# VHH binders against L-malyl-CoA/beta-methylmalyl-CoA lyase (citE1), part 8

Target 1, 346 residues: L-malyl-CoA/beta-methylmalyl-CoA lyase (citE1), of Haloarcula marismortui (q5v463)
Amino acid sequence: MTRLCRTFQTAPAAIPNDNSAKFLVSGLTSKGFQAPDWLVPDIEDGTAPSMKDEAVDNIIEHIPDHADDFAGDILPRVEWAYDDANARERGIEQVTRLAEAVGEELDGFVFPKVGRLDDVRDAAGVIADAERDAGLPEGTLEMAIILETAPGRSDLREICQYATDSRLSGLVFGPVDYTAELGGRTLDGERPRWDGLLEALSNETSAADIVAIGGPFDQLFHERAGVTYYNAEGYADQVAYEATIGIDGSWSLHPKQTEQANRIHMPTVEEMERDLHKIESFNEAKREGTGAVVVDGQMVDEATYKNFANTVKTVRAIDETHPAQTEAYYDDDLLARARDVELIFG
Short names: E, the ipSAE of ESMFold2; O, the ipSAE of ESMFold2 at other seeds; V2, 0.75 times the mean of E and O plus 0.25 times the DockQ between their complexes.

## First folded at step 1 (VHH)

Design p05 (framework vhh_7pa5_2)
Fold by ESMFold2-Fast, scan of step 1:
Structure p05 (fold): chain B 346 residues (1-346), chain A 123 residues (1-123)
Amino acid sequence: as target 1 above (346 residues)
Amino acid sequence: QVQLVESGGGMVQPGGSLRLSCAASGFTFSTYYMSWVRRAPGKGPEWVSTIYSGGGSTSYADSVKGRFTISRDNAKNTLYLQMNSLKPEDTALYYCATGRIAAAGTYWYFDLWGQGTQVTVSS
C-alpha cells in the first residue's frame, strides 16, 4: 500500500443552498474518527449540473483556509468520461483552474469513468500539463481513478502495471455506473454484488502496491415503524468483507460511514496485542541465535513474522496521520510498544 | 430498464395548486432517494425537493419551502409533489429523478431523469 486510505469520502463541492459550500467545509473541518483519510471534493456526480462552476469556485475559496489543519489528503473529483468529449473538456478546465489556484494545498485528483489504459494516460497528462502551467514541481499531484466502465475493467491489469512508476496511486470501484455500462438490470430488487471484480481489484492493486477502494454503500438509512435509522449493519458488513479480501479502504457517503470504515480498517486492540507479542518474542529469540520460535502454539518464522509486521505498519501509518485517533483507540502502553518495536522483516 | 414517468402538470393561475406524480419502474423504488428538479425556459436545472428512501425525511429548496410538499408511496412505486400557492416563477418543466447520495446530510446528484411534465403559472 503506497498511501493511507481507509476512507474515501466524497463531499459535493456545491449544493443548492444559501451556504453552497456547507458539506465541503464540513468535510474539511471533520474531527476524530469522522475525519476521512481522503477527502474528495466532488465536482462530478456529487454536484448538480448547474452547480459545477460554483463547485470549483468553492474549492478555490475554502481549501486554503482549512488544508493546513486537515490531516488527510484532498483530491477533488473532476468531470471526465472516456466516451464524452464535452465531459473531458470540462474536466481539463477544472484541473487547470484548481492546479493554478490551490495546487499547493491539493494532494491530487480523482478521474471518473475512465476507459482503457490510453485514456488513463490521457488523464495523467492533463495533470502533468496543469502542474507545468501552474509552476508546481513535477509529480506534486497524484491521481486516483474510478473503475466503472467495461473498457476500464478490461484493462485493469494494464492500468495497475502502469501505476507502478506513475502518478496513479489508487483505484476506486464504481458499481452503479459499471452496472449501467454493462446494461445490468435490477430483478426482484436484487443488486449485483461484484465480489469477483472486487477480488480482481484487490489482486491487481496489491501487485502494483497501490490503494484499492471499494464502492459506495448508498442504503444509508433503514425505516421501521415510521422512524428512520442509520444503516450501520449493512455498511459494516460491506466494509468487513472488503477488509477480508485485501481492499485497503472504503467509499464513504456520510460521516457515520467514515467513522465505521476508519475503525474497521484499524487493527483491533486484540489483534495488535497478539501480533506485537509475537514480534517481540521472535526478536528476543533472534538475539539468542534462533531462526524460529513457538509463541502460544504457533510457529513464528520470517514468513509469518511479515504478516504480524503488517499490523504494526498499518498502526504506524494511521498514527503518523491521525495521532488523536490512535491515542483514543489504543492504550498508552500498547501504542508505545507499536511505535518502538523493531521490525526485523517487512 | 429504469423508467420514470411524470404526470399532473398543466396551466394554473397564480395562487393555485397542482399535484405532480411520478410512476417508477425497473428498480427497487423503496431503496432510492427521489427528487424533483425543474427547468425554466432558457435556464439550467434547479433542484426542488428530495425525499429519503424510507420517506421519513424530506428537504426543500428555499424558493419552495412552506408551499410544496414531497411524498412517496413505496407500495405503488410512486413519487408525488403537492404544489400550493403557485407563482409565475414556478413555471417550468418538472422532472422526477433518482438521487444518488454522494456525501453527508442531504446532498446528492441525479442519476436518471424522467420525461418531465410542464407546469405553467399565468393569468
Scores: ipSAE 0.000, ipTM 0.181, lowest interface PAE 14.5, mean pLDDT 84

Design p06 (framework vhh_7pa5_2)
Fold by ESMFold2-Fast, scan of step 1:
Structure p06 (fold): chain B 346 residues (1-346), chain A 123 residues (1-123)
Amino acid sequence: as target 1 above (346 residues)
Amino acid sequence: QVQLVESGGGMVQPGGSLRLSCAASGFTFSDYYMSWVRRAPGKGPEWVSTISRSGSTTSYADSVKGRFTISRDNAKNTLYLQMNSLKPEDTALYYCAKKGYSSGWYAEYFQHWGQGTQVTVSS
């Protein structure tokens, strides 16, 4: 089934500062709702060309100190591009170095700017070669890719079908690079929303049982009367829409965005109470020998039961990784019911 | 004509609770994100909380998380702010604000602010 990824947080692995690892360490030591499900130390676009080697060095130095205490998954974004041999060569070296030094602590890698299916297979092969060379068990390291090129979009279905029995566990939408790839324009402040692409992404990843992650919201802050404000409403609107169409998680550029997306991608107290009641009622009816059942005016069969079960499964996945988050969000009784209820279908 | 009328403010001791209300008229309330913004004496406006059109999504300033709860009743065209565990630092004039669009918090787009309701937390 689908892995937990409510939040995909990129953090530059090196910045031009006395403490170049500042944001990497901040991500690794994040707490509560600010802890992302996937932390993405960024060697690619988040790190200056002159600092790429330092970014790799920082990951090697700091990951071992923090990985055991970091509840989520850690997937560095390496350099890559389907149409740039130099970027590919640097990415191969980055994957090789990281797998050798800290592959036991990492959960996978993120590859940007992928092309068609064969390019995705090439990227998977880079990880497989690095695992073998580092002496790691085959399949230790997963792969996520950023959907942000025209050839990648063209092969979306084929790529997701490949994911069904491969190390590919997630697809992330990259609207900035995708818009640039297509020669798209921003007119009068109008930004493309890519609603049709997001629906297609949700559909194909759902069919393959892998995670779909929306694009970043880069309007992080704005100023009014000399005061800088976090743009909470804009990000919440995007994340809520993504959740509505079946996108599993959201790209975060900041701990405040991670906190919002982690909460929005959790079932509400109302959803939990509703779906648990239907499951519990159906389970009781089945124990008493009753076949079909109507609960609160709704016919409950295997298909509708599985829908309610998805709410419980989502909460259980979050609870397994981040029990402090579930305990803070749900009351004790409701959470205990979600933990203990029997799921007879799904 | 857009009208926002806040109420529920008053004087309360530290650790106490207050529930603010904002009655909205002159627009389709359910079509807009709504926010609470406060202004303490001698300071600029501070965003407190925002709620989505349906009420399913909420966000809070770090200073009030876990203590304040924003909610709305679209049938009654009313926005609420439940304030618990009040601190002296929460003393401010609280405003209800209608947002013109969902792509960020820009003060110039909170043109439809209410009169405000005063909250004073004192021992």
Scores: ipSAE 0.000, ipTM 0.096, lowest interface PAE 19.3, mean pLDDT 84

Design p07 (framework vhh_7pa5_2)
Fold by ESMFold2-Fast, scan of step 1:
Structure p07 (fold): chain B 346 residues (1-346), chain A 126 residues (1-126)
Amino acid sequence: as target 1 above (346 residues)
Amino acid sequence: QVQLVESGGGMVQPGGSLRLSCAASGFTFSSYAMSWVRRAPGKGPEWVSTISGGGSTTSYADSVKGRFTISRDNAKNTLYLQMNSLKPEDTALYYCARHPSYYYGSGSYLKAFDYWGQGTQVTVSS
C-alpha cells in the first residue's frame, strides 16, 4: 500500500568532535536489524547552529562512499519553518547544495515545521527547482514532512490529499514541537497523549497510500541502582501502540531503538503462515476454475485476498531492502514461499 | 541495486509492430509487479501497462488497450511489451519501471517507480 519505512532514524550530520561525521557514518554503515529503512542525516534541530555548514559538507563527503552499500533510503532533514523566513532561506540553500552535489545518491528530503498546504507546496517546489537545476529527472527526490505545527495539523487532510499526486511520500509526527506550538504544559509529570492526532494521522495517510511515522521516544535510558539501562520496555510499548492503530513506522534516535522498531513492524511468523496459506489455497482454487474457498473456517475471496497480500508485500519489501533481517526472522521455507507466491489481487 | 535496461525500440510505420524488452537485476524479479511508462516529446510521463509478479494479472491504459500486450519471463528476469497497430501518438521514450511491492491502483504510484537508463525510443511516422 505504501513505501517501506518501519524506522525513521535521525542522526546528527555534524557534532562538535574531531570526527564530526561520527553518527552520520555510524548510521550509513549500520548492519542487521540496526539498519534503518530511512536514514535521516539531520541538519536541523539535531545539529548546532554553528555546525550546519559542516553538516552539509559531511553529507556531501560521506554519502557517496556509503550509499551503494546502505540498503535503506537516505533523506536529509533540512532547515525549514512556516513562520521563519531565515530558516526557509537556509533550507532552500541546503536542498540546492545537496541536490547538486549528491542528489543521485539521495532518496529525498525531510522538511520540519511545515505550515498549511501552501507551505507544503512551497517545500515541494524547492525540491523541484533543485532537481531541475541539478539536471536530475523530475520526481527523483521524494519529500517527507514533520507534522508538528497547528496550521499543519489543521490542513492534515488537504496535505494528504495533495500527496496522492505529488512527491510527498510520508508524514512524521513531531510531538515535542507540536506541544510547544500549542502552548501545552506538563502538569504533575503527565505528558500529552495525542492519541486523537495519531489516529487522524493514520487515517489520512492510509487514505492517501503514504507512510505515517510516529514521534520520537526521548527516554532512551534509565538508571536503576546506579546502573544505566536501555529503556526497551518504554519504546516497545510506544511502537506496539503505533502499529496497532496503523502507523507504518517509528522515529528512532538510536540504533537500539531502530532494532526494536524494525522487529515490531515486521509481520509475525503467525501472520505470515496464516496469510500465505490462504493466498496459496485461493490461487489453486482460481486456477481450477473456482472463486471462493474456505480455509480454517474463513472464506477467502478477492476482497479478503487483498488483505492477505498486504502481509506478503510488506515482507517482500523488507526482504528486498534487508535480506539479512528476513533471513534471521523467518525460517527458510516460509521466506521462500513469501518470495515465490503469485499475488493475483493486491 | 535495482537495474532496469530497456531495448527493442526503433522507427516503424503506422500500423506496424515492435516488441520492447527490459532486463532486470538487483532484486527478486518475480516478487514485483512491473510497469511500462512512456514520455512523449514535451509531455509528462504516462503509465502504459502493469503486470503482476506471477504474470497472471495485467492492466492497460485506455489509449493502448487491445493493441499492446505486456508479458514477463521470470526465469530470465525479463519484461516485454508487444506493441501492435502502432499510431503516431505512440511516439515516446518507453521506460521499464518496478512497481512498488505494496502499492497498487493509486494514482500516485508513478512517483514511486524506479526508472533506470534513458529508456528506449519508439518513433511512429509515415
Scores: ipSAE 0.000, ipTM 0.101, lowest interface PAE 21.7, mean pLDDT 84

Design p08 (framework vhh_7pa5_2)
Fold by ESMFold2-Fast, scan of step 1:
Structure p08 (fold): chain B 346 residues (1-346), chain A 120 residues (1-120)
Amino acid sequence: as target 1 above (346 residues)
Amino acid sequence: QVQLVESGGGMVQPGGSLRLSCAASGFTFSHYWMSWVRRAPGKGPEWVSTINTGGGSTSYADSVKGRFTISRDNAKNTLYLQMNSLKPEDTALYYCAAGYRPTYSQFDYWGQGTQVTVSS
């Protein structure tokens, strides 16, 4: 499934050591819940200026060896900026090289620091030109963009409307660059709350039926009594909030974050049992000629049915891409019911 | 050609001291955070200590704090662990580990380890 993205994992495509492709290969060979839905080999901010050519070389070398075994989608993040011609030219060269060498193995590209709608159209044109030059079928490479500029935020609705008829499949929030763009400040360690922006992002992407992805959580580790621990509680809190407001997925910087976000964006066993029971009860009542059902004190009609159906649709999408994850998370009987149940509405 | 070669292990009585060394080659040592990690027989790896690139920031596991001291010599591409007041519970294979940025992954390179046995 092209639009499944519980996790958007960036991995530096080159780091300054003898195993410069270590994080790229780690992402490509990830297993179980640590396998992201979208792996994003990073040529942009995750890779030093002197290493960007090596990053492209590493993607070309390692992607063909792993793409067939990697269940998710692979979208390199190239260089770009609406207000930097040099970054744009480097990004065009990166897209061109990657499409020619490994375009058959890639699913698309991620463009950072996009401006207004016309800049997004320009980025889409770069991919279209690269497809033609590489002899790839038109529309084989998709695009995701990072929402992290004031002009991009201003055109959010127009950009999402454009997405319905284009290669644009997802929007990712970039809080660090966005805060810098607005001249925002961190006072006494307090982070800005982007609740209004995240609600708008969820609303506009939902209206366009494309993927919305939250921003990265960079406080990956913390120290307690001299011991370094993975910051599981902080990341889980952010991902849970994203899920509650309708954000489809989360940005991850580490396999442990990918595991948490993959799990949190799945319906829980309790949610599955509840929603399947309500769907099954309604289906039975409808076959017997009744139009309304009360299950556990709740009336189930067409509108409420569609909400329960969303749970089943989400599980089915995950199951199609990562059956090992669904089989590990749900018991055999519950998963079989989710696979087999009839969805009358939605 | 990355190599991390640990040395200085051995047998010591409880209350004794050992100094471990790790000689690094094949990468720019001064650009890496360095750590010591140990593995006792039948157990998984346990983090012991970390030092930043310049040596000005160090951290320790609670079990070794106050007894062990991590240090580095960037001119010699060498990491050290001074172990004092050793206990039988400190018996383990000790590994030298290197990581460019702790926030991306725990460590990029590992040595083969050096055995420390604390017994009477």
Scores: ipSAE 0.000, ipTM 0.107, lowest interface PAE 21.2, mean pLDDT 85

Design p09 (framework vhh_7pa5_2)
Fold by ESMFold2-Fast, scan of step 1:
Structure p09 (fold): chain B 346 residues (1-346), chain A 123 residues (1-123)
Amino acid sequence: as target 1 above (346 residues)
Amino acid sequence: QVQLVESGGGMVQPGGSLRLSCAASGFTFRDYAMSWVRRAPGKGPEWVSTISWSGGSTSYADSVKGRFTISRDNAKNTLYLQMNSLKPEDTALYYCAKSLTYYGRSYNYFDYWGQGTQVTVSS
């Protein structure tokens, strides 16, 4: 079963402010639709070089106070790069310190700038060594990686095949670093969209039953006359596209983006009502000894049933992690039906 | 949920004064810079003033400098705007807005709860 990850919210673990842990604590104490499925305390690119030790200290200080109340998963993004030995050394130290101090509260780690499959195996080994040294049960800490290098793209299929029997549970697209890695240029204000890469990512992660996350949308705000508006339309357009091609979740840089992506990645009331009706009708027909039924002009059989079952499974996964979100969005009757319906196939 | 409730608007003659208040709830008020934003009839929103989370730093639009004073009471979770020497051009809906600090940079964003408070300056 693929893990729930509608939103991958990076939050700098330390900022140059009187309250350096402000964004980390804000993420950990988020409520309702602003609560991400995956909170990613960021030690890497989101945190200034001079602040990286403070970022680790802030994670150690604040995670124990909040982890039990935070419904989602917590995966710090550590330093790493397939082609930078110093970054790798710092990342190993960060994983080791975090696993020893707060490994029981963490769900895993995010590794950026990974290379080919061997580099991904090396990153998994760092987590395995840290688990052993901290006395944690083997396999308790998952790994997600950011697909943002030429060698990583070259080994995409091999990496996803490795995921089927490993701690690797998610791949996240990093368009900015990927474009830079390839020497891509901005011509006439245009940047590459990488739609073909996103479709390939969706295909390979779906085959491996692991999470696929789209890239960040960094045009958070539009400014007019000194007033900054949240760019809701631009982000919604990107998230909707990701959902249409089978990407499981979206990268969020802000609670407002988390709120939108959480909502867009959950089935609508209309979708839930439609798919529940089809499942219920098929279940009734099966009790009467028939293998197919026509609902609203569509034949419902075992093959089509599994598609409708995915809607129910998604809602159940959200409900288990974030019951306040499902209760706010679906009426009591519809939610009860989703919770109680028998899934014969899928 | 974040709630910002504006009050203190009304009708005044040119040269008059008004004091606007904004009662904030649903977030840790002392941790955020706060702004006043106004929208005149037929126009988009215009930034008026910002105050830092501590109250130690303030900034103003050129059109209101020397006439308006922004202040806050972190113990009461309340933001204020003292408006003196009001002009007809100050006629607008006035909104309280929460500012974002993100990656060390402060943003003034238009995020309000409720309908704002109407200020009308006319003879």
Scores: ipSAE 0.000, ipTM 0.177, lowest interface PAE 15.7, mean pLDDT 85

Design p10 (framework vhh_7pa5_2; at its last look DockQ between E and O 0.81; V2 from the best seeds 0.00; counts 0 for: pae E 5.1 > 2, grease 27 > 24.2)
Fold by ESMFold2 at other seeds, look of step 5:
Structure p10 (fold): chain B 346 residues (1-346), chain A 125 residues (1-125)
Amino acid sequence: as target 1 above (346 residues)
Amino acid sequence: QVQLVESGGGMVQPGGSLRLSCAASGFTFSSYEMSWVRRAPGKGPEWVSTISSSGGYTSYADSVKGRFTISRDNAKNTLYLQMNSLKPEDTALYYCARGFKTYYSGMLRYGMDVWGQGTQVTVSS
């Protein structure tokens, strides 16, 4: 298990409203299954150009009030673009200000629109410089990037290899900007799904043991006869597909999406019962002097045991971060077994 | 678990009255705008009425203005629809719905995210 990120929830850090921090604070105070694993206060596309300084001010003002009570990670999305030096300059200033003012409460930063590996290294250098200037230990602040440019896609493997021994811990797909940069068209109202990119993303991040996160789902509502209603099934379908191909987490634009993605990315009750039973049966066979056992028609040996152990490790990671979620999702007995079972092989 | 349960439907002659109730649970009822929506046989959903979280503002479809009154009791987590002067055209399955607001693409968007199972109102001519 790398880093827990079932959900990557962006929230505008400033909006035109009497309470410009409304959605930032809503994210910071989220409860239950609406609490994301990663909260991303959004200075970039979620905040209007005229309000980006206010967005930074809002983060500085509100993070200290809530960070101790927020169970997940907090990684603001700053401005950046491989092909826009002014955007990079604003991003550098944003990282510098945030690291100095609230760096001990943040977990890292998200950089959009990255280019080739050298651009990714430059972004990591910005964080490193900000850490030193703020007096933070090296490595305190991690980095995630949004893969949404042709150069970034071209260097995907190299970027993931770089992540192996750096602060880069996650890659996020940005389909809207990616489609636009390649000159893709939305024929008949649909953007390409980019299945090949998602499969490559899953492969290369798995090889580097870092987090892969799918792109946003912006078809939030259906409308019929003047009634507008939430598109729960559309989002669920995208998240399920992402999980099927090994994407670790999903982008969320709202707490309702966060709740759906958190649940879909959890091991199901059936998966946990199955895998716990196999682990428990193997452990009992080991105590009785046998090294392998057939459970439910499957041979369980050391080689296959580790797959079942991953289910338990995943549940334990969620449970440590969000015990209210695991306690609501699993029966008390099942959860106790997951917490207590000995993992003889890791 | 968020839940809305409607009750109070039934058969009524034209000109009669009914009062619908919607019991809410699993969320802070007083923080949400609430609506009634109806679905007549063979037709799509039709918005009927909305009430603000405090109850201070109400709005009605033209077809029901002056005949229907939406209200809420935040202490009892209950939404109501008083339906007077009923017409055969009011025959429908009536749903209680929770309002859902979000900020997206530079605009405040409104929709509905939770629905009850509905209660049938039949007005026989």
Scores: ipSAE 0.170, ipTM 0.629, lowest interface PAE 4.2, mean pLDDT 89
Fold by ESMFold2, look of step 5:
Structure p10 (fold): chain B 346 residues (1-346), chain A 125 residues (1-125)
Amino acid sequence: as target 1 above (346 residues)
Amino acid sequence: QVQLVESGGGMVQPGGSLRLSCAASGFTFSSYEMSWVRRAPGKGPEWVSTISSSGGYTSYADSVKGRFTISRDNAKNTLYLQMNSLKPEDTALYYCARGFKTYYSGMLRYGMDVWGQGTQVTVSS
């Protein structure tokens, strides 16, 4: 019904530590507003080259213990690159191993550094082969890609058109590799925000009815006079901007970022009360046989009603996946109205 | 929900002593490294001292070493700073801060994510 991915949280699947799965398990056991809609166990850039086999082992070991209690989706990021056959070979092995061992517990895979449409089709084929070999029903495992190459950007429209009839369900922006591939510079440590790309991403994914996710915010700290402290406002500003231009979700590098993005992507109490009031008033007028309704000075017809219904559908999607979040965010009475109201047009 | 509340500040003559306290609530205090940071009038923050989660390791800014002692009582969720031989340049608003670890780009890094409102220390003749 509605696309739920307020947060795309990457977590390294292995780190050099006595407990190499520490951050993977932390993500799998997240609670409240720190629980991401999509958890991305990261075999790729988040895990050192020497530890990628251990990262796969950690996912296989820990996913079954926690997946039933994890409310969101779990999509590991595997190795891939359109211009590196060795990376693709390692990614194929990773998808194959994970689908065989824990494919029933996973929701799909994330492929980085994709190229043009043909490369995206090849990645989808890897998932299809792995499903078949693991005995999983066709379509069990979805695919998301990271848009971070010049060829990928060049084929954005074609890739999104392909998504309308395929397992490709989300596109994620990767600004670091994108900037580097274009030969861009990060002057004074500040990378371009690439607003034009983000707007195109929002447009093309909306046309294909799939998820758009913004890039990471890696200015995690401010530093002054030897004091290092968390940059909460910087991340909040990026997430708010992404929401404003119709990006569905935000990349998170840490549970604190996930908490901020989850809250920012929720309809406000004021929006919910406003839209519920208009829906409820229209429903009553419709039952009384009135053909058109004016509510608070606004004419409500089927098209306008659907706008209000989208707010309710968004809250219902969050509530179904994370009821603890909606119960903490909305008053009991308001939430009950959102859960129960009849959506005549939706 | 997470809260740090400092107390124990005040006015003292040069050479005097004060003990600051910081009461922590809303998190597992014994799991976190804790710090004192100060801000002198018109200046940016200056790190003063840090103590490990167990209390087994402490460190101090050169400007306070030998005069200040950081300590903690994990059973009481309280951080302390004993300040001796105070100087006029120690005049500042003193903050208690919670340590924050992050893993990014292949490295663990440390910073601070929660701050108190501060307690004023004034050292004057």
Scores: ipSAE 0.070, ipTM 0.565, lowest interface PAE 5.1, mean pLDDT 88
Fold by ESMFold2-Fast, scan of step 1:
Structure p10 (fold): chain B 346 residues (1-346), chain A 125 residues (1-125)
Amino acid sequence: as target 1 above (346 residues)
Amino acid sequence: QVQLVESGGGMVQPGGSLRLSCAASGFTFSSYEMSWVRRAPGKGPEWVSTISSSGGYTSYADSVKGRFTISRDNAKNTLYLQMNSLKPEDTALYYCARGFKTYYSGMLRYGMDVWGQGTQVTVSS
């Protein structure tokens, strides 16, 4: 089963401000649709080199105060790179300190700039070593990795196959670093989209039954007539495309983006009504001894039933983690039907 | 539920004064940068003024600098715009707006995410 991750929200764990933990605490205390499924306190690219120790200290200080009330998962992004021994050494120290101090409250770690499968195995080993040293049960800390290097892209299939029996639970696309590594160019303001890579990512993660997450949308604001506005339309377009091709979740840089992505990745009211009607009609026909039934002109058998069941399973996963979100999005009768319907297959 | 409600608009003669107020509710007002934005008939939105969360820093559009004063009362969750020496060109619907900030790739980013319904200011004789 895939872990719930409609949103992957990075929050810098330390910023140059009197309250350096301001955005970390904001992420931990966001409510309603602004509550991310995965919160990623960021020690790596989101945090200045001089503030990385403060970032670790802030995570240790603030996570215990909020973890029990935070419904989603918390996975710090540590330093790492397949080709930088100094970054790897700092990442190992960060994982070790965090596991020892707050490992009971964390759900895992995010590793950036991974190389081939061997490098992913090395990263998994760092978490395993930290679990043992901290006295945590084996396998309690998960791993997500950012796909943003040429060797990582080359081993995409092998990495996802490894995930089937490992702590690797998700792959996140990092387009900026990937484009830079390949020497890709921005011509006339048009950035490369890597749509073929996103389709490959969706395919390989789906085959391994792990989470696929799209890249960040960094055009957070646009300006018109001297006024700066939140770019809701641009982000919505990206998230909708990701959902269309089977990407499970979206990277968000702010609670406003998290709010949009959480909503867009939920089955719509129309999808829920349609799929529940088909399931209920099949269940009725099954009780009457009919093995196959036609509902709204479509033959429903075990295979097609499982497809409709996926909608209900998705809603149930969201409901279990964020009941306030499902209650706000679906009417009471529709949500009750989704909660109570018998799933005969799958 | 986040709400911004503007008041204090009206009709005034050139050279007159008006004080606009914006009542904020549903969020921690003292944590947000606030702005005034106006829209004249047939024109796009024009930024007028911004005030920092503490009130320690203010900025103004060149067209209103020296005539308008932005202020806030965090204890009352209220934003103000004192408008002096009003001109016919100041005729517009005036909106209170909430800014939001994020930190990404080592840089502070910001924009406006919430507006009120606006209050009409008409400068005419």
Scores: ipSAE 0.015, ipTM 0.496, lowest interface PAE 6.6, mean pLDDT 87
ESMFold2, look of step 2: ipSAE 0.014; ipTM 0.497
ESMFold2 (binder alone), look of step 2: mean pLDDT 84; pTM 0.825
ESMFold2 at other seeds, look of step 2: ipSAE 0.065; ipTM 0.561
ESMFold2 (binder alone), look of step 5: mean pLDDT 84; pTM 0.827

